# Miniprotein binders against Catabolic L-serine/threonine dehydratase (CHA1): the designs that were tried, part 1

No score or structure here was measured in a lab: all are predicted.

Target 1, 359 residues: Catabolic L-serine/threonine dehydratase (CHA1), of Saccharomyces cerevisiae (p25379)
Amino acid sequence: SIVYNKTPLLRQFFPGKASAQFFLKYECLQPSGSFKSRGIGNLIMKSAIRIQKDGKRSPQVFASSGGNAGFAAATACQRLSLPCTVVVPTATKKRMVDKIRNTGAQVIVSGAYWKEADTFLKTNVMNKIDSQVIEPIYVHPFDNPDIWEGHSSMIDEIVQDLKSQHISVNKVKGIVCSVGGGGLYNGIIQGLERYGLADRIPIVGVETNGCHVFNTSLKIGQPVQFKKITSIATSLGTAVISNQTFEYARKYNTRSVVIEDKDVIETCLKYTHQFNMVIEPACGAALHLGYNTKILENALGSKLAADDIVIIIACGGSSNTIKDLEEALDSMRKKDTPVIEVADNFIFPEKNIVNLKSA
Structure headers, positions and changes below count from the first letter of each chain, unless a header shows other numbers.
F, E and O are the ipSAE of ESMFold2-Fast, ESMFold2 and OpenDDE, as the mean of both directions, binder to target and target to binder. V2 is 0.75 times the mean of E and O plus 0.25 times the DockQ between their complexes.
[cut] marks letters that were taken out.
Atom coordinates printed by the task and the answers are left out, and those that the model quotes come from them; centres of patches stay.

## First folded at step 1 (miniprotein; from pgA with A49R D51G)

Design pgA2
Amino acid sequence: MKKVIVLVNGVEIVVEAESPEEALELAKELAEKLGLEVIIEGDTIIVVRGGSEEARRIAEEAVRRLGDPEEAKRLAEEIAKELEK
ESMFold2 (binder alone), alone request of step 1: mean pLDDT 53; pTM 0.335

## First folded at step 6 (miniprotein)

Design m1 (from J23a with M66F)
Fold by ESMFold2-Fast, scan of step 6:
Structure m1 (fold): chain B 359 residues (1-359), chain A 81 residues (1-81)
Amino acid sequence: as target 1 above (359 residues)
Amino acid sequence: MDPEVQKRIDEFRKRVEEVWKKAQELFDKGNTEEAMEILLDLYLEIMKFYEETGDSRFLDIALEVFERILKLEEEAMRKSQ
């Protein structure tokens, strides 16, 4: 694909006595540095082909994200030679703004947080295009069926790589992935469905404390919205999960794990020392289970045999440096972490949906 | 079996029916937002006890309240079509 790479599936040897065979799917090697290249690239490519085939209008891409999603959209547009506008919140780091601009995308800085940036994109940018000449392609960071379809391609590659290595898929006892809004999780489920594996291979979804909307939604039995996100894992810091994520979690064998920020950052730094690879906290959360197989076994509800296979999605991301991680760890060691009661930190999304639809 | 926990569970089950009746009355009068807010407030109060005690019976009751919120939202959407 022009918008994403086939990434390797490689055995990872974690320090200590191995309880299972770990394989990493190296999504950090994608053009944008994260798995987002697959899903966002698919949305953009499919939409652009449809628009260009119709021939009546020209495609232009619009995204709101200063993080991995915005960079993935800009990277795909660079590769497809499509005009791209990304609106980012005012707190977006200069490094990320520069990375997005270096693809050739236009970057507009507006809004205190994602929702305000997204509103500005829709009301002040997209609403002003000439809709007779331009057909907009709007890129959500995770909540779109074409995004999930794109992410599902990683399962095609995993199945093919296992077959090529003469490894039975029946040896796979779990797939570990980080969960923010659930786009990655949705893609993994859809890929497994394609091969008749969704009822056989459990997924362990990992979040950090302070952005664990998925865990809370599963406990509550309904998607909830967090009032505040307090985790350092900003790539997981969505206030909501997709409705499809909740539906899949109810239908299939899904386990949920919440890890503390301090442990995740220590894992990121440990991984850089042992494997010479910088990973952001969201990625480190999933990799933490490779270092701590007891947590993984507890989540799965069973002991792992030495010949069992566990696949961890090394989801990538480019929002942090080693210095950022070291400074965050030092800061956490000096300060007490605020405790927010789960019941006090969420609301139901859509409580005003009746008023919105009646207007 | 904790007598105080059982008493609170019984109190919440009774309040679910009382608040539901009030919410339906508000909904029928066109006060949809207020109807949803009183149900949500009850749900959050029950969830607080679930978080404090770890007793899944509070979760069960809270989910019953949430299902009733969804039912009311679906009826409201149907009326707006």
Scores: ipSAE 0.000, ipTM 0.133, lowest interface PAE 17.8, mean pLDDT 84

Design m10 (from J23a with L70Y)
Fold by ESMFold2-Fast, scan of step 6:
Structure m10 (fold): chain B 359 residues (1-359), chain A 81 residues (1-81)
Amino acid sequence: as target 1 above (359 residues)
Amino acid sequence: MDPEVQKRIDEFRKRVEEVWKKAQELFDKGNTEEAMEILLDLYLEIMKFYEETGDSRFLDIALEVMERIYKLEEEAMRKSQ
């Protein structure tokens, strides 16, 4: 594909004697450095084709993320030669701004948080285009069916690679993925549904403490919105999950794991040292379960046998350098992190309140 | 309008059909990656001329190639089930 690569599914030997066989899906090898090339690329490509067939207007792409989603949109647009504008929050690191600009995308810095940057994009950028000449393609970081469809392509490749290696899919006891807004998780479920595997293969969704909206929503029994995100895993730092994510988690065998920031950073640094690959905290959260099989077994509710297979999505990402990770770890070791009670840090979305009213 | 640009447009339209036929033959033989590669190479070549000329007709042709790549990707996914 122009917008994403077929990535390898490779056996990963974690240090220490693991009882199960781990395979990593190497989404860090995507053109944008993360799995988001699949979903965001699919949205952009399908939309551009539709607009071009209509013939009335020219496509232009708009995104509001200074992280992996914005970089994925910019990368896809570079490859497709489409105009791209990315609005990023004011706190976005210069390195990420430069990385996005280097694709040829226009970068506008506005807003303290993603929501403010997104509002600026919609009200001050997209609302100002000549709507007779340009049809906008709006790229949400995760919440769009075409994004989920694009991500589902990784399951096609996993099934093909297992078949090519004469490995029975019945040996797969779990897929481990990180959960922010749930776009990746939704894609994995849709891919598994396509092969009749969604009821058979559990997904272990991993979050970090301080951005664990998915875990909290599942425990409360309805979608919640976090008031503040306190985790260093900014790629997982969405205030909400998609409604589809909550629905899928209720329908299928989904497990939820929350890991501390300190453990995630240590895993990122350990992985860099052992395998010469730099990974960001969001990716490190999923990989942590490969280093710590007891956490994985507890999540699955059963011990793993030596011939069991666990697939970990090495989701990638470029939000942090090794220096960033080292500085974050040093900071954590010198200070106690403020504890925010979960009950004090979320609200119910407006549509849930409407559903509680008497008819 | 530059006559040389029009000639290039006509040449690319003809090559899209030729490369598509070859890509389908490769795909039918199970050489899916090679089929995708020749289509991608053509897409990138056409986009280079779009960047150099600013003529939207090159973009139109490139997007047609992209649509055909997408079509083969969907067919490959269906066959893998």
Scores: ipSAE 0.000, ipTM 0.224, lowest interface PAE 18.0, mean pLDDT 85

Design m11 (from J23a with L70W)
Fold by ESMFold2-Fast, scan of step 6:
Parts: sequence; structure tokens; C-alpha cells
Structure m11 (fold): chain B 359 residues (1-359), chain A 81 residues (1-81)
Amino acid sequence: as target 1 above (359 residues)
Amino acid sequence: MDPEVQKRIDEFRKRVEEVWKKAQELFDKGNTEEAMEILLDLYLEIMKFYEETGDSRFLDIALEVMERIWKLEEEAMRKSQ
């Protein structure tokens, strides 16, 4: 595909006494630096082809994210030669604004947080286009069926790579992925469904403390909305998960893990030093389970054997530099933050939630 | 460099100009949808080779075809008043 790469599936030897075989799916090698190239690229490509076949209007792409989603949209548009406008909140770092602008996308800075930037995009940008000449392609960060379909392509590659290496898919004991709004998780489930594996391979969804909407929704048994996001892992910092994510988690063997911000940042820095790759907190959250197999085994409900395979999605991301991570860790070390026991039984304090009506 | 891939690249570059000429003739005669369709068919065929080979030169040619599709689309919109 023009908009995403086939990424490698490679053995990862974590330091310590892990007996299982870990493989990483290297989504950090995507054109935008994250798995979002797959899903957002698919949405943009499919929409543009449909609009061009209809022949009545020209496609233009609109997104409201200063993070990985906005950069993925801009990167896809650069590759497809499509006009792209990204609205980002005022707090968006200059580095990310410049990164998006360097693709050729127009960047407008507006709004205090994502919802205000998104409202500005819809009200002051998309509402002002000539709807007879331009058909807009609106890019949500995660909640769109074409996005999930695009992400599902990583399972095709995983299955193909295991076969080419003469490895039985029956040895896969779990897939570990980070969960924000659930777009990645939805794609993984859809890919597994395609191969008849969704009922056989458990997914371990990882969140950080302070943005664990998925964990809380599963524990309460109903989708919830967080009033405030307090985690350093901003790429996971959505107030809600998709309705499809909740429904898939109810249907299939899904485990939920919450880890502390401090542990995530330490994992990011450790991974950088040991393996020469810079990863952001959202990616570090999933990789942490490779460093701490007790948490993984507790989530799976079983001990891992030496010939068991666990696949971790190295989801990538461009939002943080090594210096950002070091400064975040230093800031956290100055605060007396209680340690939460990491397990699938973690529950968020009810004062910060709003129960949502099921769709 | 794979000689077979280079041959396909050269063939597609030649076909882009041939199909573009036919598309312009159709467009000038008022057969706008047919003009768009032959260009889109070519785009999709080139994209298939990009997916199979991973060679960015196929992508470059496909995007050139897409640019030409957009130019005809813009001209068609101008004509519609």
C-alpha cells in the first residue's frame, strides 16, 4: 500500500528471566512512525477513490489532532497528493506543528484541548468549504470502520510471517497492544476473526493509570467517559472508547492491564538504551509487559512455557523526544505517587466517570 | 535493479501518456465519466503493481495519473457552472 508499510515481525530478547518467545510487530517503522498509517491511510485512500469515481467533487482531508493521528493523516495526504488541513490545540508542541507542516499540510492552531480543536475544524473550517466543489474526508483519531479495517492488515502480515518462519500460530499465547480509544484493538480483533483466531488468541490491552477508560468500562460493565485524563501517555488520552471496542471485549478473550506512568517512562528510556529505538509512552506501556512477565502471566491467567509465543505491537509514535521523557521522569520522581497493583482487577475511582448510554 | 520491473515502469510511463490523450479526447466530446473511468482504471492497475513490488516508482506514476484525474475533475466542475 502507498500509505503504510509491511513491517517486520522479529524476536525480541528482553533482559531477565523470561522463558517465553517474544515477537514485536514493528509498527514504529510505518511512514508516520506509528500503526496509525494503516488505519488512517486506509480511510483516506478508500474515501478518495470513492470521491474520484463519483467524479462530482474533489477530495480534501481534515483532521483535528496534533499527535500521531494528525501526523498520520498529513503523511498519507503527502503520499497521495491530497490537500490536508489539521487543526491542533494551542498546547501542541512546536515540534509537532512543524512536523505536520513539513508534509505540506495546512496547520491551524485553535482550542484548549482536542474537543475545542475538533469543534473549530467542523464549525470554522469544514463548514466554510464549497460543498459543491469539495467533498471532505474527516479523519477521526480512532472511531471509524475503515480505520479498524486498515489496522487489521497487521494480522495478515503476522500470520504470513509466522508461516514463512515455520512457526505454528497455535503457539501464540497472546497479543499485547496499547488501548486508547480502541481503534488498534478493533483492528486486531477483525484480523483475528478473518483467520478464525479471535476465540483462540487472547488480547492483553494495556493502559496507563489516569487514562484507563477501557479498564474502567470493562469493570463497570458499561462504557464510561472520563472527566479528566491525568496520564503522561497522551496518545492513550481519550475520554471514551469506541462502542465496538466494548462489544468486542465482551465477546472475546480480552484482558486489561493498567501500569503506572513512572514504570512506562522508565521502560521507554530502558528500551532506547538497550535497543537503540525511541518509543513514546503509549508504545512503552505495551513493551513493559515484555520486561515484566509476572504482570503478563497474571493477565493471561497462566504461566508461559519456553515455546509459547507472545506478540507485542510496538505501536510507535512521534509525540515525545528522549529529553521529554527524561524531564517527565524527573518531574514524577519529585511527587509522592501511590503505587497501584497492576492487574486486570484495577478499578478507577467513580468520582471521575460518567456512565454512557449504550449505542 | 530488476530488468523486468524496469520494463513494467517504462510500459506504464508510455501508457499514461496514451491514456491521457484518449481521456482528453473523450472529455472534449462531453464523455467526462468515460474519460475519468479509463484514467482510474489505469491508476488502479499501477497501484496493484506497487502493492506487489513495493517499488516507489510505481507509486510516483500512479500519483501522476491521480493528479491528472483531479485536473479533469476541476475542469468538469468549472463547466458545470
Scores: ipSAE 0.000, ipTM 0.110, lowest interface PAE 20.6, mean pLDDT 84

Design m12 (from J23a with M66L L70I)
Fold by ESMFold2-Fast, scan of step 6:
Structure m12 (fold): chain B 359 residues (1-359), chain A 81 residues (1-81)
Amino acid sequence: as target 1 above (359 residues)
Amino acid sequence: MDPEVQKRIDEFRKRVEEVWKKAQELFDKGNTEEAMEILLDLYLEIMKFYEETGDSRFLDIALEVLERIIKLEEEAMRKSQ
């Protein structure tokens, strides 16, 4: 595709005794550095084609994210030569602003957090376009059917690569992915549905403590909203999940795991040292289960045999540098650093693993 | 309006059909990667003219090429299932 790459599915050897065969889907190799190239690219392409067929207006792309979603939108627009405007919150790092601007996108800095930036985009940017000449393409960071459909292409490639290597899909005992708003998870489910595998292959959704909206929603039995996000994994830091994510989790064999920020950062640094690849905390959360198979086995409810296959989505992302991770880890190791947490009324203090199929 | 621009648009519309025919022949022969490459090259060439002229007719033609690329990608995936 013009907007996303076919990425490799490669065997990854984690240190220690081999409990299973791990394969990583290398979404970090996408044009935007993350899986979001697939979904956001699909939304932009389909919308632009529809607008072109109508022949009355010209497409322009609008997004409100200083993270991976905004960069994915800008990267897709650069490849398609479409006008792109990205509104980012005031706390967005200069590095990310510069990265988005370097694609040719216009960047406007406004709002204290995503919702304010998104409101500014809609009320001060999109409402001022000449609606007779321009048809806007609005890019949500995760909650759109075309985004989920785009992400589902990942499963097509996984199935094709397993077949090409003469590996039976019956050997796949789980797929591990990080969960923020659930767009990636939704895409994986839709891809598995296409191959009749959604009822057979469990998905282990991983979150970090402080942004675990998915885990909390599943435990309570209804979608919840977090008042504050306190995790370093900002790419997972949405206050809500999509309604479709909750419905899919109730329908299919979904497991939920919550990991501490400290463990995730240590995993990111360990992975960098061992495999020469820089990963952000959201990606490190999923990869942590490759280093800690007991957590994975507990989530799956069974021991893994040496010939069992587990696929981990190396989702990518560019939100953090190695220096950012080292500074965060050092800060957490200082005992005099005060911790203040504000949480939703329904958040339980203990982290746990949730299995919806058994409920 | 500009006769030179109109001539270029007519040339691109003709090339879209010619390149599409070649892409389908390559695809049927199993050369999917090469089929995609010739379509992508045409798309990028047309988009370059859109950037230079600002004329939306070039964008219209380019997006038609993009739609055909997506069609072949979907067919390739269908055949590999």
Scores: ipSAE 0.000, ipTM 0.476, lowest interface PAE 10.7, mean pLDDT 86

Design m13 (from J23a with E73L)
Fold by ESMFold2-Fast, scan of step 6:
Structure m13 (fold): chain B 359 residues (1-359), chain A 81 residues (1-81)
Amino acid sequence: as target 1 above (359 residues)
Amino acid sequence: MDPEVQKRIDEFRKRVEEVWKKAQELFDKGNTEEAMEILLDLYLEIMKFYEETGDSRFLDIALEVMERILKLLEEAMRKSQ
């Protein structure tokens, strides 16, 4: 595909005595540096082909993200020669703005948070296009069926790679992935469904403390909305998960793990030292379970045998430099960890149900 | 005010304290899911009365139950780290 690459599935030997065989799906090797090339690329390509086939209007792509989603959209547009406009929040680092602009995309800085940037995109940018000439392709960072379909392609590759290595999928005891809004998780489930594996292979979804909307939704038994995000893993920092994510998690064998920011940053730095690959906190959260098998076993509810296989999605991302991670870790070591007030950060978004207020 | 509604308000306030004590005992024993389930059942029962009556006092009681659920979840997250 023009918008994403087949990535390797390789054995990863974490330091210490191995209790299982770990394989990483190297999504960090995608054109945009993250798995989002698959899903966002699929949405853009399918939409552009449909629009071009219709022939009445020209496609233009619009996204609101200064992180991995915006960069994935811009990268796909560069590859497909499509006009691209990305609106990013005011706090977006110059490095990320430059990366997006270097693809050829237009970048507009507006809004204090993603929601404000997204509102600006819709009301001040997309609303001003000539709708008779231009058909907009709006790119949500995770909540779109074409995005999930695109992500599901990684399971096709995993199944093919295991088969080509004469490894039975029956040996796979779990797939570990980071969860923000759930787009990656949805894609993994859809891929597993295609191979009749969704009822057999548990997924362990990992979040960081302060952006654990998925964990909280599962614990409460209904989708919830966070009022604020306090984790350093900003690429996991969505206020809600998709409705499909909650439905899949209730239907299938899904486990949820929450990791502290300090542990995640230490894992990111450890991984760069050991494997010469820079990963951001969201990716580090999933990889942390490879470094700490006891957490993984507790999540799975069983001990892993030496010949059991666990696949970790090395989801990638480019939001943080090594220097950013070192500075964050140093700051945390000098301060108490942030206190999270779940009761003060909770709304039921899709029900005519109560809003919580601080006492 | 409807005397029947007032009676149900008083009954729910009493049940909140009873169920909360039971939930704390379950939580202290590590049965977080069971603790949340009995609180959620109470929350949903109170919300049903709110939907049927429109009386905001039921909503106030339900909100208190939900706040307690979320505080237990916060404690559970800290312990699991």
Scores: ipSAE 0.000, ipTM 0.177, lowest interface PAE 14.2, mean pLDDT 84

Design m14 (from J23a with E73F)
Fold by ESMFold2-Fast, scan of step 6:
Structure m14 (fold): chain B 359 residues (1-359), chain A 81 residues (1-81)
Amino acid sequence: as target 1 above (359 residues)
Amino acid sequence: MDPEVQKRIDEFRKRVEEVWKKAQELFDKGNTEEAMEILLDLYLEIMKFYEETGDSRFLDIALEVMERILKLFEEAMRKSQ
């Protein structure tokens, strides 16, 4: 596909005692540097083809994210030669703004938080287009069926690669992925459903403490909304998960793991030194379970045998530099980061309407 | 104005203990879903008064109910192997 790559599925040898065979799905090798190339690329491509075939209007793409989602939208638009406008909050790092602009996308800086940037996009940008000439394609960072469909393509590749290596899917004892809004998780479930594996292969969804909306929603038994996001893993920093994510977790064998920011950052730095690859905290969260198999075994409820296979989605992302990670680790060692109690930090969105800030 | 608000605070504090006792009885009988539901309904009712009055005492009571919901959920997870 023009908007995403087939990525390798490769064995990863973590230091220490090997209790299972780990394989990484290298989504960090996507055109945008993250798995979001699959889902966002699919949404943009399908929408653009439909609009172009209708022939009455020209497609233009609109997104509100200074992170991996905005960069994935801009990268897909560069590849498809589509006009792209990305609205980013004022706190977005210059490095991220420059990366998006370098694709050829227009970047507008507006709003203190994602919700304000998104409102500006809808009311001051999209509402002002010539609707007779332009049909807008709005890109949500995770909550769209075409996005989940695009992400599901990674399971097609995993199944194909296991078959090519003469490995039975019966040896796969779990898939580990990071969970923000749940778009990646939804795609994995849909891919597994296509192969009749969703009832067999457990998914271990990993979050960091301070952005663990998925874990809290599952524990409460109802979707919740966080008032503040306090984790360094800003790529997981959504106030809510999709409704589909909650429904899939109720239906299928899903496990939820929350790890500390300090452990994630240490994992990112270890991975860089051992494998010469820089990964952001959201990606490091999933990879941490390869370094600490006791957490994984506890989540699965069973010990792993030497011939068992665990697949970790190396989801990618480019939000942090090595210097950023080192500075964050130093800050944490000095205990500079505040702790917010979960009970003080959420509301029920089905009963309440609020504006939220990202911490 | 304060006497009416104070009356509501006192009523909610009393209802928290009554609903908590009922929720524990339901939980002990295996009716976990119903136990969670009555606590969530109380939480939402108290939060409604917080939104209408802006009085942080309602928020404090609501969050105490939420802590109790989380406690029961953790107990339920432990009992599920």
Scores: ipSAE 0.000, ipTM 0.171, lowest interface PAE 16.0, mean pLDDT 84

Design m15 (from J23a with E73M M77R)
Fold by ESMFold2-Fast, scan of step 6:
Structure m15 (fold): chain B 359 residues (1-359), chain A 81 residues (1-81)
Amino acid sequence: as target 1 above (359 residues)
Amino acid sequence: MDPEVQKRIDEFRKRVEEVWKKAQELFDKGNTEEAMEILLDLYLEIMKFYEETGDSRFLDIALEVMERILKLMEEARRKSQ
């Protein structure tokens, strides 16, 4: 596809005695540097084809994210030769603004928060287009069925790659992915449904402390909204999850894990040093379970055998540099407190983990 | 200010101290899992009131309970080393 790459599924050897066979799906190798190329690219491409086939209006793309979603939209538009406008909040890093502008997209800086930037996009940008000539394609960061469909393509590739290596999909005991708004998780579920695997393969959704809306919603048994996001993993920092994410988690075998920021940053730097790949905190949260298999086993409710396979989605991201991560870790180590250290392997007692499939 | 909501806030603040004392007693006896469970149960109950009322004071109390869970987890980790 023009908008996303087939990415490798590669065996990953974590330090220590291996309790299972880890494979990473290398979504960090996507054109935008993250899995979002799949979903956002699919939304843009499908919408543009539909509009162009109709022939009455020309497509134009509008997004309100200064993070990975905005960059994925801009990257897809560059590849499809589509006009693209991205509205970003005032606090968006210059590095991200420059990356988006370098694709050829127009960037407008407005609003203190995502909601204000999004309101500006809708009321001051999209509302002013000539609706006789232009049909807008609005890109939400995660909450759209075409986005989830696009993300589901990674399961097609995983199934194909396992088959090509003569590995039975029945050996896959879990898929680990980071959860922000749940778009990635929704795509994984839809991909698994397509192969009749959604009832067999558990998903472990990982969040960081301070943006753990998914974990909290599942424990309460009802979707909740966070008023403040305090985690360094800004790519996971949504106030709410999609309604579909909550519905899927209650229907299928889903586990939830919360990791502390300090552990995540240490994992990002460790992975960068070991494998020469820069990953942002959201990606590091999922990879942390590869470095600490006891957390993974506790989440799954069972010990892993040496021939069991666990797939971790190396979701990528372009929001942080190595220097950003080193500075964040240094700051956290100077504020070395018992609370931060305690949360390293935070695991709730098993009877307090909600079984979402049994009603 | 709703008088009934204020009464509920005051009741939860008192219960946090009572449950915390009980959790520390359980932890000191080696019943770490039970100590965590009573704190988490309280956290979830307070979060339900936050979701129903939208009053951020319930969220503030719930987060205080979560901080105490994290402190207890740190003590457990250090003792096991």
Scores: ipSAE 0.000, ipTM 0.141, lowest interface PAE 17.9, mean pLDDT 82

Design m16 (from J23a with E73Y M77L)
Fold by ESMFold2-Fast, scan of step 6:
Structure m16 (fold): chain B 359 residues (1-359), chain A 81 residues (1-81)
Amino acid sequence: as target 1 above (359 residues)
Amino acid sequence: MDPEVQKRIDEFRKRVEEVWKKAQELFDKGNTEEAMEILLDLYLEIMKFYEETGDSRFLDIALEVMERILKLYEEALRKSQ
């Protein structure tokens, strides 16, 4: 595909005694550096093809994310030669702004957090287009069926790669993925459904403490909205999950794990030193379970045998340097930052909240 | 098993029934907001003990409270149609 790559599925030998066979799906090797190339690329490409076939208007792409989603949208637009505008919150790192601008996308800095940036995009940017000439393609960071469909393509590749290596999918005892808004999780479920595996292979969704909306929603038994995000894993830092994520988690065998920021950053640095690859905290959260099989076994509710396979989605991301990770760890050790307890940090959103228009 | 933990489990089970009875009385009088508030306060208190102890019995009790909150919420939505 022009907008995403087929990525490797490779054995990962974590240091120490192996209790199971770990495989990593290397989504960090995508054009945008993360799995988001699949889903966001699919949304943009499908929408652009539909608009161009209709022939009445020209497609233009609009996104509101200073993180991996905004960069994935800009990267896809560069590859498809589509106009792209990305609105990013004021706290967005200069490196990410420059990275997005270097694709050729227009970047507008507005809003204290994602919701304000998104409101600005809709009311001050998209509302001002000439709707007779331009048909907008709106890119949500996770909450869109075409995004989930695009992410589901990684399961096609996993199934094919296991078959090519003469490995039975019946040996797969779990898939580990990081959860922010749940777009990745939704795509994995949809891919598994396509192969009749969704009721057989459990998914372990990993979050960090302070952005664990998914874990909290599952514990409470309904979707919740966090008032503040306090985790350093900013790419997992959404205030809500998609409604579909909650429905899939109720329907299928889904497990939820929350990892502390300190442990995640230590895992990122450990992985960098051992495998010469820089990963951001969201990716490190999933990889932490490969280093700590007892946490994984507790989540699965069973011990892993030596011939059991666990697939970890190395989801990628480009938001952190080694220096950033070292500074974050040092800051956590030297000062007590106030932690907001989960009981004080969520509200119940209106039950009738629906997914917003994607194009 | 820690006897102190068992005592708190027993106390919460008793409080769930007491608070539920009060919530139903408030709901029946049309004080839906107040009914939801006292149940949510109890839910959040139990969840704090779950987070501190890791004992899944606190989670079980908290989820029972949440089921009751959702039951009243659905009833309130039906009445507003």
Scores: ipSAE 0.000, ipTM 0.151, lowest interface PAE 17.7, mean pLDDT 84

